VHH binders against DegV domain-containing protein DR_1986. Designs and how they scored, part 1

Scores and structures below are computed, not measured.

Target 1, 281 residues: DegV domain-containing protein DR_1986, of Deinococcus radiodurans (q9rsy3)
Amino acid sequence: MSIAIVTDSTSDLTPEHLAALGVTGVPLYVLFEGQLYQDGVQLSARQLVEGVRAGKAIPSTSQPSPAEFAQAYAQALEHADEVLSLHISGQLSGTVGSARLAAQEFGGRVTVVDTHTVTLGLGLQVLRAAELVRAGQSVPQIVQTLERVYPQADLRFTVDTLDFLRLNGRIGGASALLGGLLNIKPLLVVRGGRVDAGGRVRGQKKALADLAEHVRRYVSQHGGARVAFLATVGGEEDRAAVRAQLSDLHFQDMGDHEIGAVVTVHAGPGAVGVALEPLSA
Positions, changes and structure headers below are counted from each chain's first letter, unless a header gives other numbers; antibody chains aren't numbered by Kabat.
ipSAE, averaged over its two directions, is called F for ESMFold2-Fast, E for ESMFold2 and O for OpenDDE. V2 adds 0.75 times the mean of E and O to 0.25 times the DockQ between the complexes of E and O.
Where letters were taken out, [cut] stands.
The coordinates of atoms that the task and the answers printed are left out; those that the model quotes come from them. Centres of patches stay.

## First folded at step 7 (VHH; from T4 with A97R P99S S109D Y110F)

Design U7
Fold by ESMFold2, look of step 7:
Structure U7 (fold): chain B 281 residues (1-281), chain A 123 residues (1-123)
Amino acid sequence: as target 1 above (281 residues)
Amino acid sequence: EVKLVESGGGLVQPGGSLRLSCAASGFTFSSYAMGWYRQTPGKQRDLVADITSGGSTKYGDSVKGRFTISRDNTKNTVYLQMNSLKPEDTAVYYCARGSTYYDILTGYDFDYWGQGTQVTVSS
């Protein structure tokens, strides 16, 4: 049986990357100054940051509708026997709920997964699912593999300010880090599908060192890793600095990635992080 | 209309065995996970076992090693073989269909339930 993969734009795999994989990406929306923009189609992360810096409006985001997912599923099923649909955590967005409602129309041919992660945490799962489809695995086998990988996956990052997470209601357990002293940098994780506290350090240099040390410890503990490096607009030099600290370390390099507009609304500019998985499942 | 019909319940002695069957109709059986739950009066339904569309199984801690879930996709039927039965296994047993929604942390939801079959274990 042939399997089509559907994901959403919060995977932060570019439309070009998704197209090369044969994966459909359903865009979420940014609401800014009374206008809805499709993530990565009508608005880039750079355009978002430039717009926010120029104005006083606070952007928000919204999920795709069930109708938009139903259309994506109908189109995918024109050339595949079934759909595997992988999405941002339901604890962070209503996206998976929209997908779930749409899937009810397709007689069991659409399987919807709440991945309990976001950005390249989700993106790495999409990449692994695509690999497993090419290897001839069934939907239940792929889901079982993702379930085994999830407890060993990590998403760890720092932000310039918790304000974006707070204002958009996605701060989660990271609220415990509020009220810190000047130059205290929060370290954040995604745990149980929510943003959570990963610690704090004094200064950006130590935050970047913490990210690099986390990768090094992970590789040691697991005998290897698949590693993606992430930044929102403004964090690119810091992302490069994290990578530079790991030049002596061997890992499967999953590349540098720009966090897209929807996720940037919540993380803010200047964020940097790493997404990690074990080498094999 | 989705229908799930349980059978095979009854009265047994401690240490005995029963085999429950759940006949399914109204949907493409091979595409769905299936499960067994049980309920005693005054308590919530408790997971006994589930089985994916591909045949992978999971069991509740209290029945692991004693109960076996299986499925026959040609007969649209899921089974529960219950061995070494104890008085604590006395309950109404319900067949359930898993939705095609999967939570990577907690697994399947179940969206349709049978009417249940009584299992009574007494000396």
Scores: ipSAE 0.459, ipTM 0.807, lowest interface PAE 1.9, mean pLDDT 90
Fold by OpenDDE, look of step 8:
Structure U7 (fold): chain B 281 residues (1-281), chain A 123 residues (1-123)
Amino acid sequence: as target 1 above (281 residues)
Amino acid sequence: EVKLVESGGGLVQPGGSLRLSCAASGFTFSSYAMGWYRQTPGKQRDLVADITSGGSTKYGDSVKGRFTISRDNTKNTVYLQMNSLKPEDTAVYYCARGSTYYDILTGYDFDYWGQGTQVTVSS
């Protein structure tokens, strides 16, 4: 009854962290300058941002092939009885579709999960799943727990511009924030598997303060929290600023995380956010 | 043709035991998760227990510690051992084949069901 966990590169967990967890990550792709690059393997977020800043066109992204997932599952099943495969929202990527197709070759031994989130929203679910596996929980028990956690989870972020989301068609409900005044910063949330508008403020300082306040409210409402701090390239100082505003607050610190190339294609440089989950569910 | 046939239901006194069986055919049994559900008239069908192809199990809260789901892949059969039965366990029990996809918002579907077997717990 051993379980192997598979995820995709949009979890934004580092290879070292995945290895420590015993989790297999399957990379998505960035189409950049006419070439396909594996997310985090052949193209870093920093390389992407540097290219864009140098005047190169904003790239697009694509999902792994079913064959790539099949290979991952086959390898996992050499030493595990079952596979739990957790993936980015199907509304944001065709990844879960590829995984589902691949899973058919293995019958019921592979369970594919649409997590309806992205980046460390997905990453936190992967972490929790890994913990539950170590605790001896079954696949059905794990997915049930994740199901309970999801409605309580929160992924919020701000971006310098909505152009990246708009260009790649991932803007979702945040389109309502288009056409704003100068120096207006959007407050965004991933809800129901897509990007939505959470509001807008004038200036980055207020945007960061809003993120911090949101964490405070969340902790208060839930009696604690797991908190991951997120940034794309260029958002590191802002991430630190958000964290600094929370120095007096007690929560489970899940660390600072860099958002990977694929998600950066959609969020753009200078994005900063937080991923929140309850301590228990 | 996929077929699931339940057996083993009946009348039992409180504190008694029953063992349900579900004979499966028409598919590679060992490759699929299986589950037991129960339903009373006018109420929704609720999960009693499920078991993955690898043997991992999950139970409804009300039956934990009393019921045990198991499978025999050589016989293409899933079992539900029910001990310490209570009147509130009275229901029609259904066997089901599980899917391999889980949506965090909507869950996963069982795609085939048996005809059900009546379990009545009464003094």
Scores: ipSAE 0.602, ipTM 0.908, lowest interface PAE 0.4, mean pLDDT 94

## First folded at step 8 (VHH; from U7 with S31R)

Design W3
Fold by OpenDDE, look of step 8:
Structure W3 (fold): chain B 281 residues (1-281), chain A 123 residues (1-123)
Amino acid sequence: as target 1 above (281 residues)
Amino acid sequence: EVKLVESGGGLVQPGGSLRLSCAASGFTFSRYAMGWYRQTPGKQRDLVADITSGGSTKYGDSVKGRFTISRDNTKNTVYLQMNSLKPEDTAVYYCARGSTYYDILTGYDFDYWGQGTQVTVSS
C-alpha cells in the first residue's frame, strides 16, 4: 500500500527538499497590510522582516482552508492508496482542524496527525515519516514511531524579544519571562505543543552557548542525535556561532534552515534555535 | 450508516474471563483504528485498549497484562479478551471507531460508538 505524505508550510522544509521527499506542503497564510499571502510562496520571511523593520505592523497568520487540504488529499490519492498528513501543533494553529475536516470525506484514507511541534520540529518528523514510508512501513507503524520519538525530541530557541510571541498570543508559558531586565535573553522550548520557558540568560553570547551546551547534553544522553540548526532572518550569524561551538561533536547534521514567514511572525527576526531528535526510536 | 454492535458482556466472578466482540458495518473496517472504552455511572469514559488498522495496540495502565485487543478484518470485528477480571473492571464497555485523527500526545480520536455492553465482576 502506497502512502503519500502531506504537511504544511510551518515545517520550514524548502520546496526543493519537499519535492525530493515526494511530500506535499500546504501553505499557511500571513495577513500583511490587509492582504493574505501564502507562506513561502507569495511572501518570504525576508520580505516580512523587511516590512516590519520599515515600520509596518506585525502581521497575523491563518491556517489553510479545509478545501485546500481536500484538494491536496485528492491529488495525492490519485497516485497513492492513503495519505499521512502531519501538521503544526493544534495549540499554535487551527491547521490540524482544517485538515481533519477535509479528511472526513476520504473514507479513512487520510490520517491527520497533530505533531505538537513546529518548524523543524515538524520538519524532522516529516523527514522521519518519509524515511519510514520508503522503508515500507504502514501508516499505523509510522505514527507509532513518531509517538515514540516525540518525547525524545527537543526544540529550543532564543529570540531577541518576546514581543512577537506576546502580540500574537503564542507566548504560552514563556510569559513567565516577561518583565525581564535589559539584555536578558529568553531560552524557549516547544513542549507539549506550545511555547514554554526554559530559562533566561544575560546576553546573546550566553544564550548561544546555552543552545550549544544543550545539544552536547542531548547527544551525550541519547548516544547521538539528529540536529537541525534554525534561524529567522537576522539570526544567521548566531546560527553559525552555535554550530561552530559544536565542531568537535559528532552528530547527524540535518543542516541549516531558515524559518519561514509564518513562524517568523511569531518568533520575530534574529531568532536562533536547534531541533533535536534521536537517531533511532 | 456506520454501526457498531458490542456483545459478550455479562456477569463473571473475580478471576474469571470474558471475551467481548464488536461487529462493525457501514465503513471500510480495515482502514480504521478501533478501540474499547469503559464507563461507570457518574464517571468519565476511559480508554481500555485500542488497535490501529495495522494491528498496533495500546492499553490502559490498569488492564495491561490482563486484557488483549485484537481484530479480524475478514469479519469486520474487534475483540477484547479480558482475563483475570477484578471487581473494579465492572463497567459498561463501549466499542469505538478511530476518526483517522492521531494526536501525538493522546493517540487516536474516536468518532463512532456502540451502544455498550455491561460487564459485571462480582462474587
Scores: ipSAE 0.610, ipTM 0.911, lowest interface PAE 0.4, mean pLDDT 93
Fold by ESMFold2, look of step 8:
Structure W3 (fold): chain B 281 residues (1-281), chain A 123 residues (1-123)
Amino acid sequence: as target 1 above (281 residues)
Amino acid sequence: EVKLVESGGGLVQPGGSLRLSCAASGFTFSRYAMGWYRQTPGKQRDLVADITSGGSTKYGDSVKGRFTISRDNTKNTVYLQMNSLKPEDTAVYYCARGSTYYDILTGYDFDYWGQGTQVTVSS
């Protein structure tokens, strides 16, 4: 049985990367100035940030429709026997709900997974799923592996301000960090599929050091790691600084990634983080 | 039309055994996870066991080591072998079909249910 993988644009794997993997990415949307733009297709994260900085209207986001997922699934099933569909947490977006509705039309050939994560937390799951498909694993085996990996996966980041998360209703347990305004940098995680508090430090330099130290502890505790480095527009130097602090550490390098426009609406510019998984599961 | 029909329930003494069967029709059985749930009066349904399309199994804590779920894709049937039965196992047992939606934290969601079969354990 051949398996096609479908994901959504919040995986923050570029369309070019997804195409190289043979993975279909279904874009979410940014609503900006009264128009809908397909994430990563019609609007880049840089274009979004430049538009916001130019004093344009406040953007918002929306999920793909069930019809868009049904079209993606029908197309994938022209060349595969089954679809494995991996998506941003249902606690953060209705995307997985749209996928779930669409999957009902396909007689059990489409399995939809709520991954309870976002950005490269989702992206690393997509990459692992693609590896397992190439290794000849079945959909239940792949899902079982992702289930085992998830409790050991981390997504840890800092943002310039909690305001974007708060305005868009995705602040979650990180609301406990509100009120610490004197140069306090929040450290955020994704826990139970929602953004949650990971701590507080004073100043950006200490926040970047915390991210790097977290990677070191993880590698020590797990005997290795798959590590992706990520930033929204404006966080690129900080992402490089986190990586530079780890130059002596051995890990499987999953690369530097730009967080896409949809996630940037919620995280804001200048965010930086790491996504981690164990080497094997 | 999806249909799930349970059988094999009944009255047994503590320490006894029963085998439940669930005959499935109206869908491609081999593509779906299947499960058994049970419900005592006034309580919500509890997971007893589930089995993936590929045959991997999970069990509720109270039945692990005593119950075995299995499936026969040629007969479109899922089974629950229940050994070392206790009075606490008294319940209506429901067969359920796993949906195509998987939550990485909680597992399969179940979208179709049988009418149930009564299991009563007393001496």
Scores: ipSAE 0.625, ipTM 0.854, lowest interface PAE 1.2, mean pLDDT 91

## First folded at step 10 (VHH; from Y0 with G54E)

Design Y5
Fold by ESMFold2, look of step 11:
Order: sequence, then C-alpha cells, then structure tokens
Structure Y5 (fold): chain B 281 residues (1-281), chain A 123 residues (1-123)
Amino acid sequence: as target 1 above (281 residues)
Amino acid sequence: EVKLVESGGGLVQPGGSLRLSCAASGFTFSRYAMGWYRQTPGKQRDLVADITYEGDTKYGDSVKGRFTISRDNTKNTVYLQMNSLKPEDTAVYYCARGSTYYDILTGYDFDSWGQGTQVTVSS
C-alpha cells in the first residue's frame, strides 16, 4: 500500500526538504500586529524577529483548520492509498486536534499521530517515517517503530529568555526556572509532550557545553545517535559552537536546522538546541 | 453507526480458560485497530490488548503470556483467548475500536465501545 506523509510547519524541515522527501507540510500561522501569516510561506523566522524588534507587539500563533488538513488529505489520497500525518504535540498546540477532526472524513485511510514533540524532535520522526515508507513498512509498523523510538528521543535546548514561553502560555514545567539571577541560562527539554526544566547553568558558554555534553553522554549510553542541531535566528554561531565541541564524536549527522517562525514566537531569538534519536529502532 | 457486541463471558474457576468474541459492524473493520479493555468497580478501564489492522499485537503487563488477541477480517470479529485465569482478572471486558488517532506515548485512542461482558474468576 502506497503511503503519503503529511506533517506541519513546526517540524522545521524546510518546504524544499519536505518536497525532496515527497512529504506534505501544512503551515501553521503567526498572528502579528493584527495580520495572519503562513509559517515559512508568508513569514520567515528572520522577518518575524526583525518585526518583533522593530515593533512592541507580542506575536501569537494559531493552528491550521480542520478544513486545511482535509484539503491536504484529499489531495494526498488522489495518488496514495493511505496518509500518515505527524504533528506537534497536542500539549503544545491544537494542530493535532485539527488533523484528527479532518481525518474522520476519510474512512480510516488517514492516521494522525501526536508525536509529543516539536521542531526537529518532530522533524526527526518525519525523516524516520519517510525512511520507513521507502523501506516498505505499513502505517501500523511505522507508528509502532516511532513509539519504540520515542522514549529514547531527546530534545534539549537553551533560550535567551523564558519571556516568550511565559507570555505565550507554553512554559510548562520550565516555570520552575523562573526567577533565575542575571547570567543564569535555563536548560529546557520536552517531556511528556510539554516544555520542562532541564536545569540551570551560569552563562551561555556553559549552556552550550551542557548541550554538547548531553550529546556525548547520549552517544555513550546508546552506542550511537542521530543528531540534529537547531537554532532560532541569532543562535547560529552558538549552534556551530555546539557542533564544534563534538568534532571528535561519531554520530549520524542529521544536519543544521533553523527553527521556523511559529516555534520562534515561543522560543525567542538566540535559542540553541539538539534533537536526538537512537540509530536504530 | 459503529456497533460492537461482546460475547463469551461467564464464571470460571482459577486456572481456567475463556474466549471472548466481539462482533463489529457499521464501519470498514479491516481499516481499524481493535482492542480489549477491562474494568473493575470504581476503577478506570485498563488496556488488556490491542491489535493493528495488520495483525500486530500489544498486551498489558499483567496478561502478557496468558492472553492472546486475534482478529478475523472476513467475519468482522476480534477475539480474546484468556488462559490461566486468576481472580484478579475478574472484570467487565469491553471491546473497543481504535480511532484514526495515535498518541506516540500511549498508543491508540479508542473511540467506540461495546456494552461489555462479565468475566468472573472465583471468589
């Protein structure tokens, strides 16, 4: 049975990358100064950051509608037997709820997955799903593989400030990190589909070292890793610094990635992180 | 209208066996995961077993090795073979249809339920 993969723009895989995989990406939206912009289509992360710095308005985000997912599914099913739809955590966004409602119209041909993650945590699942489709696995086999991988998957990052997460209501368990002194950098994880506290360190240099050491420990504990490096606008040099600390380490390099506009609304500029999965399921 | 009808429950002695059946109608059975849940008074329903439309199975820890879920897509029926029954297995057993929604942490969401069948293993 032929399988089409659908995801959303919070995977932070570029439209060009998704097209090369044959994967459909459904954009979320940024609401900024009363205007609604499609993530990665009508507004880049750089444009968002420039706009926020120039204006005083706080942007927000919204999910795609069920109708938008239904359109994507109908189009995919013109040429595929089934759809596998992978999305940002339902604990972070209503996106998977919109997809779930739309899927009901397709008689069991569309399977919607709450991945309990975001950005390249989701992106790595999309990449693995695409690999498994090419290897001939069925939708149930693919979701079972993703289920086995998930407990060993990590998404770990630092943000310049918790303000964006707090003001947009996505701070989750990271609220335990509020009230840090000057020069104290929060370390964050995604746990149970929510943002959670991963610790505190003093200074950006130590935060980047923590990210690199986390990757090194992970590789040691699991005998390898698939590693993606990520940053919001303003974090690119720091992302490179994390990678440079790992130049002696062997891992499957899943690349450098820019976090897109929707996720940047919540993480803010200057964020840096790593997404990790085991080499095999 | 989705309809799930359980049968095969009853009273059995410890160590005995029982086979539950669930007849399904009102949907394309071969496109959906199916499952069995059980419930004792005052508690939430617990997963006993589920089975994908490709036949892959998953079991709750307390029943693994003793219970077997299976399906027959030509009869639109899902089964639960229950061996080596214990008093702790006493519960109402419900047949359920998996939705088209999968939670990567907890598995299938189940959106349609039968009326249940009582299984009682000695007192």
Scores: ipSAE 0.568, ipTM 0.844, lowest interface PAE 1.3, mean pLDDT 91
Fold by OpenDDE, look of step 11:
Structure Y5 (fold): chain B 281 residues (1-281), chain A 123 residues (1-123)
Amino acid sequence: as target 1 above (281 residues)
Amino acid sequence: EVKLVESGGGLVQPGGSLRLSCAASGFTFSRYAMGWYRQTPGKQRDLVADITYEGDTKYGDSVKGRFTISRDNTKNTVYLQMNSLKPEDTAVYYCARGSTYYDILTGYDFDSWGQGTQVTVSS
């Protein structure tokens, strides 16, 4: 049986990459200055950041409608027997709910998955799913593999300020890091489908070093890793710095990625992080 | 309309066996995972076993090695073979249809349920 993969724009895989994978991305939305923009299609992360810095209103995000998912599924099923739809954590967005509702119309041919992660955490799952599809795996087999990989996967990042997470209500357990002193950088982790506190350090240099050290430990513990390096607008140099600290380490390099507009609304400019998963499930 | 009808429950002595059946209708049976749950009064409903549409199975820890879930897509029926039954297996057993929703942390969601069948293990 042929499988088509659908995901959402918070995977932060580029349209070109998704196209190369044969994966359909459904864009979330950014509400900015009274206008609704499709994530990565009508509004880039850079445009968003520029607007915010210009003193414009604080943006918000919204999920695709069930109708949009239904359309994506219908189109996919013109060429595939089944659809595997992977989406951002339901704790962070109503996206999976919309997808789930849409899926009900297709008589069991669409499987919707809450991946309990975001950005390249989701992106890496999408990549793995695509590989497994190419390998001839069934939807049940693929979701089982993803389930095994998830507890071994890691998504960590630091932000310049917790204000964006707080304002948007996605701060989760990282609220414990509020009220810090000057020059304190939060170390954050996406765990159990929400943002949580991984600690805090003094200064950006130490925060970046901590990210690098985390990758080293992960590689050591797992005998390897797929590593994706992440940054929002303004975090590119820091991302490079993290990578540079790992020049002597062997891992599967999954590349540098820009975090898209929707996730940037919540993480803010200057965020940097890593998404990790094992080489094999 | 989705319909699930359980049968095969009853009274059995410890060490005995029962085979539960669940007849499904109102949907394309072969495209859905199926499961068995059990519940005792005052307690939560617990997963006993589930089976994908491909026949992959998962069992609760307490029933592993004793219970077997299977399905016959030609009959739209899911089965639970229960061997070496113990008094602690006493419960109402429910047949359930797995939804097309999968949670990476919790697995398949079940969206339809049968009326349940009583299984009593007692000397």
Scores: ipSAE 0.807, ipTM 0.924, lowest interface PAE 0.4, mean pLDDT 94

## First folded at step 12 (VHH; from Z1 with S112H)

Design J1
Fold by ESMFold2, look of step 14:
Parts: sequence; C-alpha cells; structure tokens
Structure J1 (fold): chain B 281 residues (1-281), chain A 123 residues (1-123)
Amino acid sequence: as target 1 above (281 residues)
Amino acid sequence: EVKLVESGGGLVQPGGSLRLSCAASGFTFSRYMMGWYRQTPGKQRDLVADITYEGDTKYGDSVKGRFTISRDNTKNTVYLQMNSLKPEDTAVYYCARGSTYYDILTGYDFDHWGQGTQVTVSS
C-alpha cells in the first residue's frame, strides 16, 4: 500500500524540503502578545528573535489541534492508502497526543509515532522514513527500523543560556548544569525524549570543539554517520565553525539547518548542535 | 464496539498441541496488528506473539519455535498454534488489538483485550 508521511514543524525541515519529499508538515504555534502564529508560516525564527530583542512579552508555544491533524490526514488519504505520522517527543509537547486523538477517526489507516526527540533528531527520522517508503517498506517495517536506529541516534547541542529552557519548563535533566560559574557553556543531549545534561566546558570555542569531537568520536565508533548541523538564529557562524573542524572527516552530510521558531522559544538564539544517526538502518 | 472473543483453550497433556482462535469484530481488522498475551497468577501479562497487518510476526523467547501466530483477514480471525506444550505454558491467553499509536521506546500499545481463554498443561 502507498504511504504518506506527516510530521510537525518541530522537525525543522523547511516547507520546501518537506514538499520535495512529499511529506506534510503540521505547524505548531508560537503564542506571543496574545496572538497565535503558525511556526514557519506566520512567524519565522528570525521574526521571533527580533520580537524578543525588542523587549516584547515572553513567548510560549502550543500544539496543533486534533482537528488540524484530522484535516492533514484526510487530505493525505486522498492520495495514499495509509499515513505514517512522526512527531516531537510526547515528553516535550502535547503534539503527539493531538495526532493520536485525530488518528482514531481513520479506521487504522493512520499510525502515530512518538519519536522521543525533536528538531533534526526528528528530522533525520522523517528523512529515513521517506527513504524506507521509497524502498517499499510497510508501515510496521518502517517503525521497526526507526526503533532499531533510535538507540544509536544522538542529538547534541549548546545553548547560550539555560534560561529559555527553564522559563518554558523544558530544562529536564539539564537542570544539573545550573550553578555554573563565569562563561561555563552547557552541553545538552536529548535522552529518553527529554533534554538532559551532556557536560560543561569553559567558553564557546571549547563548546564548539566538543561538538566537533563528538561527531569524530561517533564516526569512529559506528564506522560512519549521517550528520545534520543545526543552529538557532545567531548561531550560524558557530555552526559553520563546527562543520569546518570536520572538513577532513567522511560522513553522510545531511546538511545545515535552521531551528524553527517553536524550538527557538525553548532553546534561545545562538544555539548550535548536531544530529547523528548510523549509516545502516 | 470492538469485540475480541477467544476460543480453543482447554486441558492438554505435555507435548500436546492446541489451537487458539480470536474472532474480531467492530473494526477494520485488516488495518490492525494483533497479538496474543498470557498471564499466570501473580505475574503481569507477557507477550506470546504478535502479527502485523502485513504478516510480520514476533514471538516471546519461551515460545519461539513452538508457537505460530497467523491471521485470516477474510474471517477477521487471529490464530495461535501451540505445539510441544509444557506445564509452564499454563496460563490464561488473551487476544489483543494493537493501537494505532507507536512509542519508539516501547513499541506498539494494545488497546483492546478479549476476556481470555484458559490453557492448562498437566502431567
């Protein structure tokens, strides 16, 4: 049977990239000054950062409604026999709950996956799922493959400050990094579907070197990697610096990505990271 | 209303065979994975076998090679063929329907259960 893939905007794959894959992205929302804005449609990450810098109110985020997912599923099923719906961790957002509720009305044709990750951790799963659909795998085979890959996947990043994660209640195990002294840069991971501590270093240069060395170590340990480089607005030069440190290393380059507005509300501007998966599924 | 009705349980001697059936109704059977679980007194329900709607199967370690799960989508029925039965296979066996929700850490959830059928293997 033909399979359509649906994901949400926290995958941080652009609408253009999703369209090229034939994947539907359902936007989450930024709530700012009493108004809801669709992530990447009505508000870009740059517009969000500009608003925050202008001293405007503190933004928050919200999930898509079940009705919005139902609309996406109904539309996808006009052209496919079933839907595979991949989403941000349920530990970070109610998005997967909305999708799950919507899926109930489609008679088993919609499978909803809690991926236990976010941003390009989710984005890489979406890309792999699209590859597996093209290879003729069934939905059960695809989710089994993603389950096998997930324990070997890694999402690692730095933030300028933990304040955004704290203010928005997504700090998780990274709270262990609080109380750092002058110029201590937190290193963060996503573990068990939540943000967790990945270490501390002094200074931005050492944080970037740690990210690059982590990629190098990963490639050595796994015999290769699929690597995506990511940053929030303000982290683009640092993302390029991490990539530049890896110019001598062979890996499958999954590209540079901008973290979208919803995730930026929680990570803050100036964040940089890498998402990693093994080459073999 | 989703209904799952197990049958085929009973008393059997060690080394014997038994075939369980689960008649399903109230949903589009061919779109859902199905499973068999068993429960002995004082323990939680354990996976015996499951089968996707595409026919892929998975088995618990203690039954692999002895039990076979199958399905007939034209009859809305899932089967469990149990061969080389042992006293430790004594349990209530439950038919279950997989939900449309997949947790990448824990796998498929099962959202509907039958009332169970007793299998007793006695020496």
Scores: ipSAE 0.659, ipTM 0.861, lowest interface PAE 1.1, mean pLDDT 91
Fold by OpenDDE, look of step 14:
Structure J1 (fold): chain B 281 residues (1-281), chain A 123 residues (1-123)
Amino acid sequence: as target 1 above (281 residues)
Amino acid sequence: EVKLVESGGGLVQPGGSLRLSCAASGFTFSRYMMGWYRQTPGKQRDLVADITYEGDTKYGDSVKGRFTISRDNTKNTVYLQMNSLKPEDTAVYYCARGSTYYDILTGYDFDHWGQGTQVTVSS
């Protein structure tokens, strides 16, 4: 049986990468200045950040409609026997709910997955799923593999401010990091499908060092890793700095990635992070 | 309309065997995971076994090695072979259809249930 993979724009995989994987991405929306924009299609992360820096109000985000997912599924099923649809954490977005509703129309041919992660956490799951599809695995086998990988996966990042997360209601357990001393940088983790506190340090330099050290520890503990380096607009230099600290470390380099507009709405400019997975499940 | 009808329950002595059947209709059976749950009065319904449409199986810890779930897609039927039954296995057994929603933390869910069949293990 042939499987088509569908995901959403919060995977932060580029259109080119999605195309190379044969994966369909459904864009979420950004409500910016009273207008809805498709994530990465009609509004880039850079445009968003420029607007925000120019004093425009911080936008909100919304999920695709069930109809949009239904369309994606219908199109996929024209050439595939079934669909595997992987999506951002249901605790962070209503996307998986929308997808689930749409899936009901297809008589069991569509499997919707709450991945309980976001950005390249989701992206790495999509990548692995695509690899498993190519390897001839079934949908149940694939989701079981993803389930095994998930507890071993890690998504960590630091932000310049918690204001964006707080404002948009996605701060989760990171609310514990609100307030405190001057020049404190939060260390955040996506855990159990929500943003949580991983700690805090004084100064950006230490925050970046902590990210790098975390990667080192992870690689050591797992005997290797897939490592993706992440940044919102404004965090590119810091991303490079994290990578530079790991120049002597051996891992599977999954590349540098720009976090898209939707996730940027919540993380803010200048965010930098890493997404980690084991080499094998 | 999705319909699940269980059969095969009854009274059996400890150490005995029963085979439950669940006849499914109203949906493409071969595309759904199926499962068996059991429930005693005043307690929560617990997963006994499930089987994917590919034939992969999962069992509750208390029934491993004794129960076998299987399916016949040509008959739209899922089975639960229960061997070496114990008094603790006494419960109402429910057939269930798995949803096509998968939570990476909790796994597959179930969205339709049969009326249940009573299994009583007693000397």
Scores: ipSAE 0.818, ipTM 0.932, lowest interface PAE 0.4, mean pLDDT 95

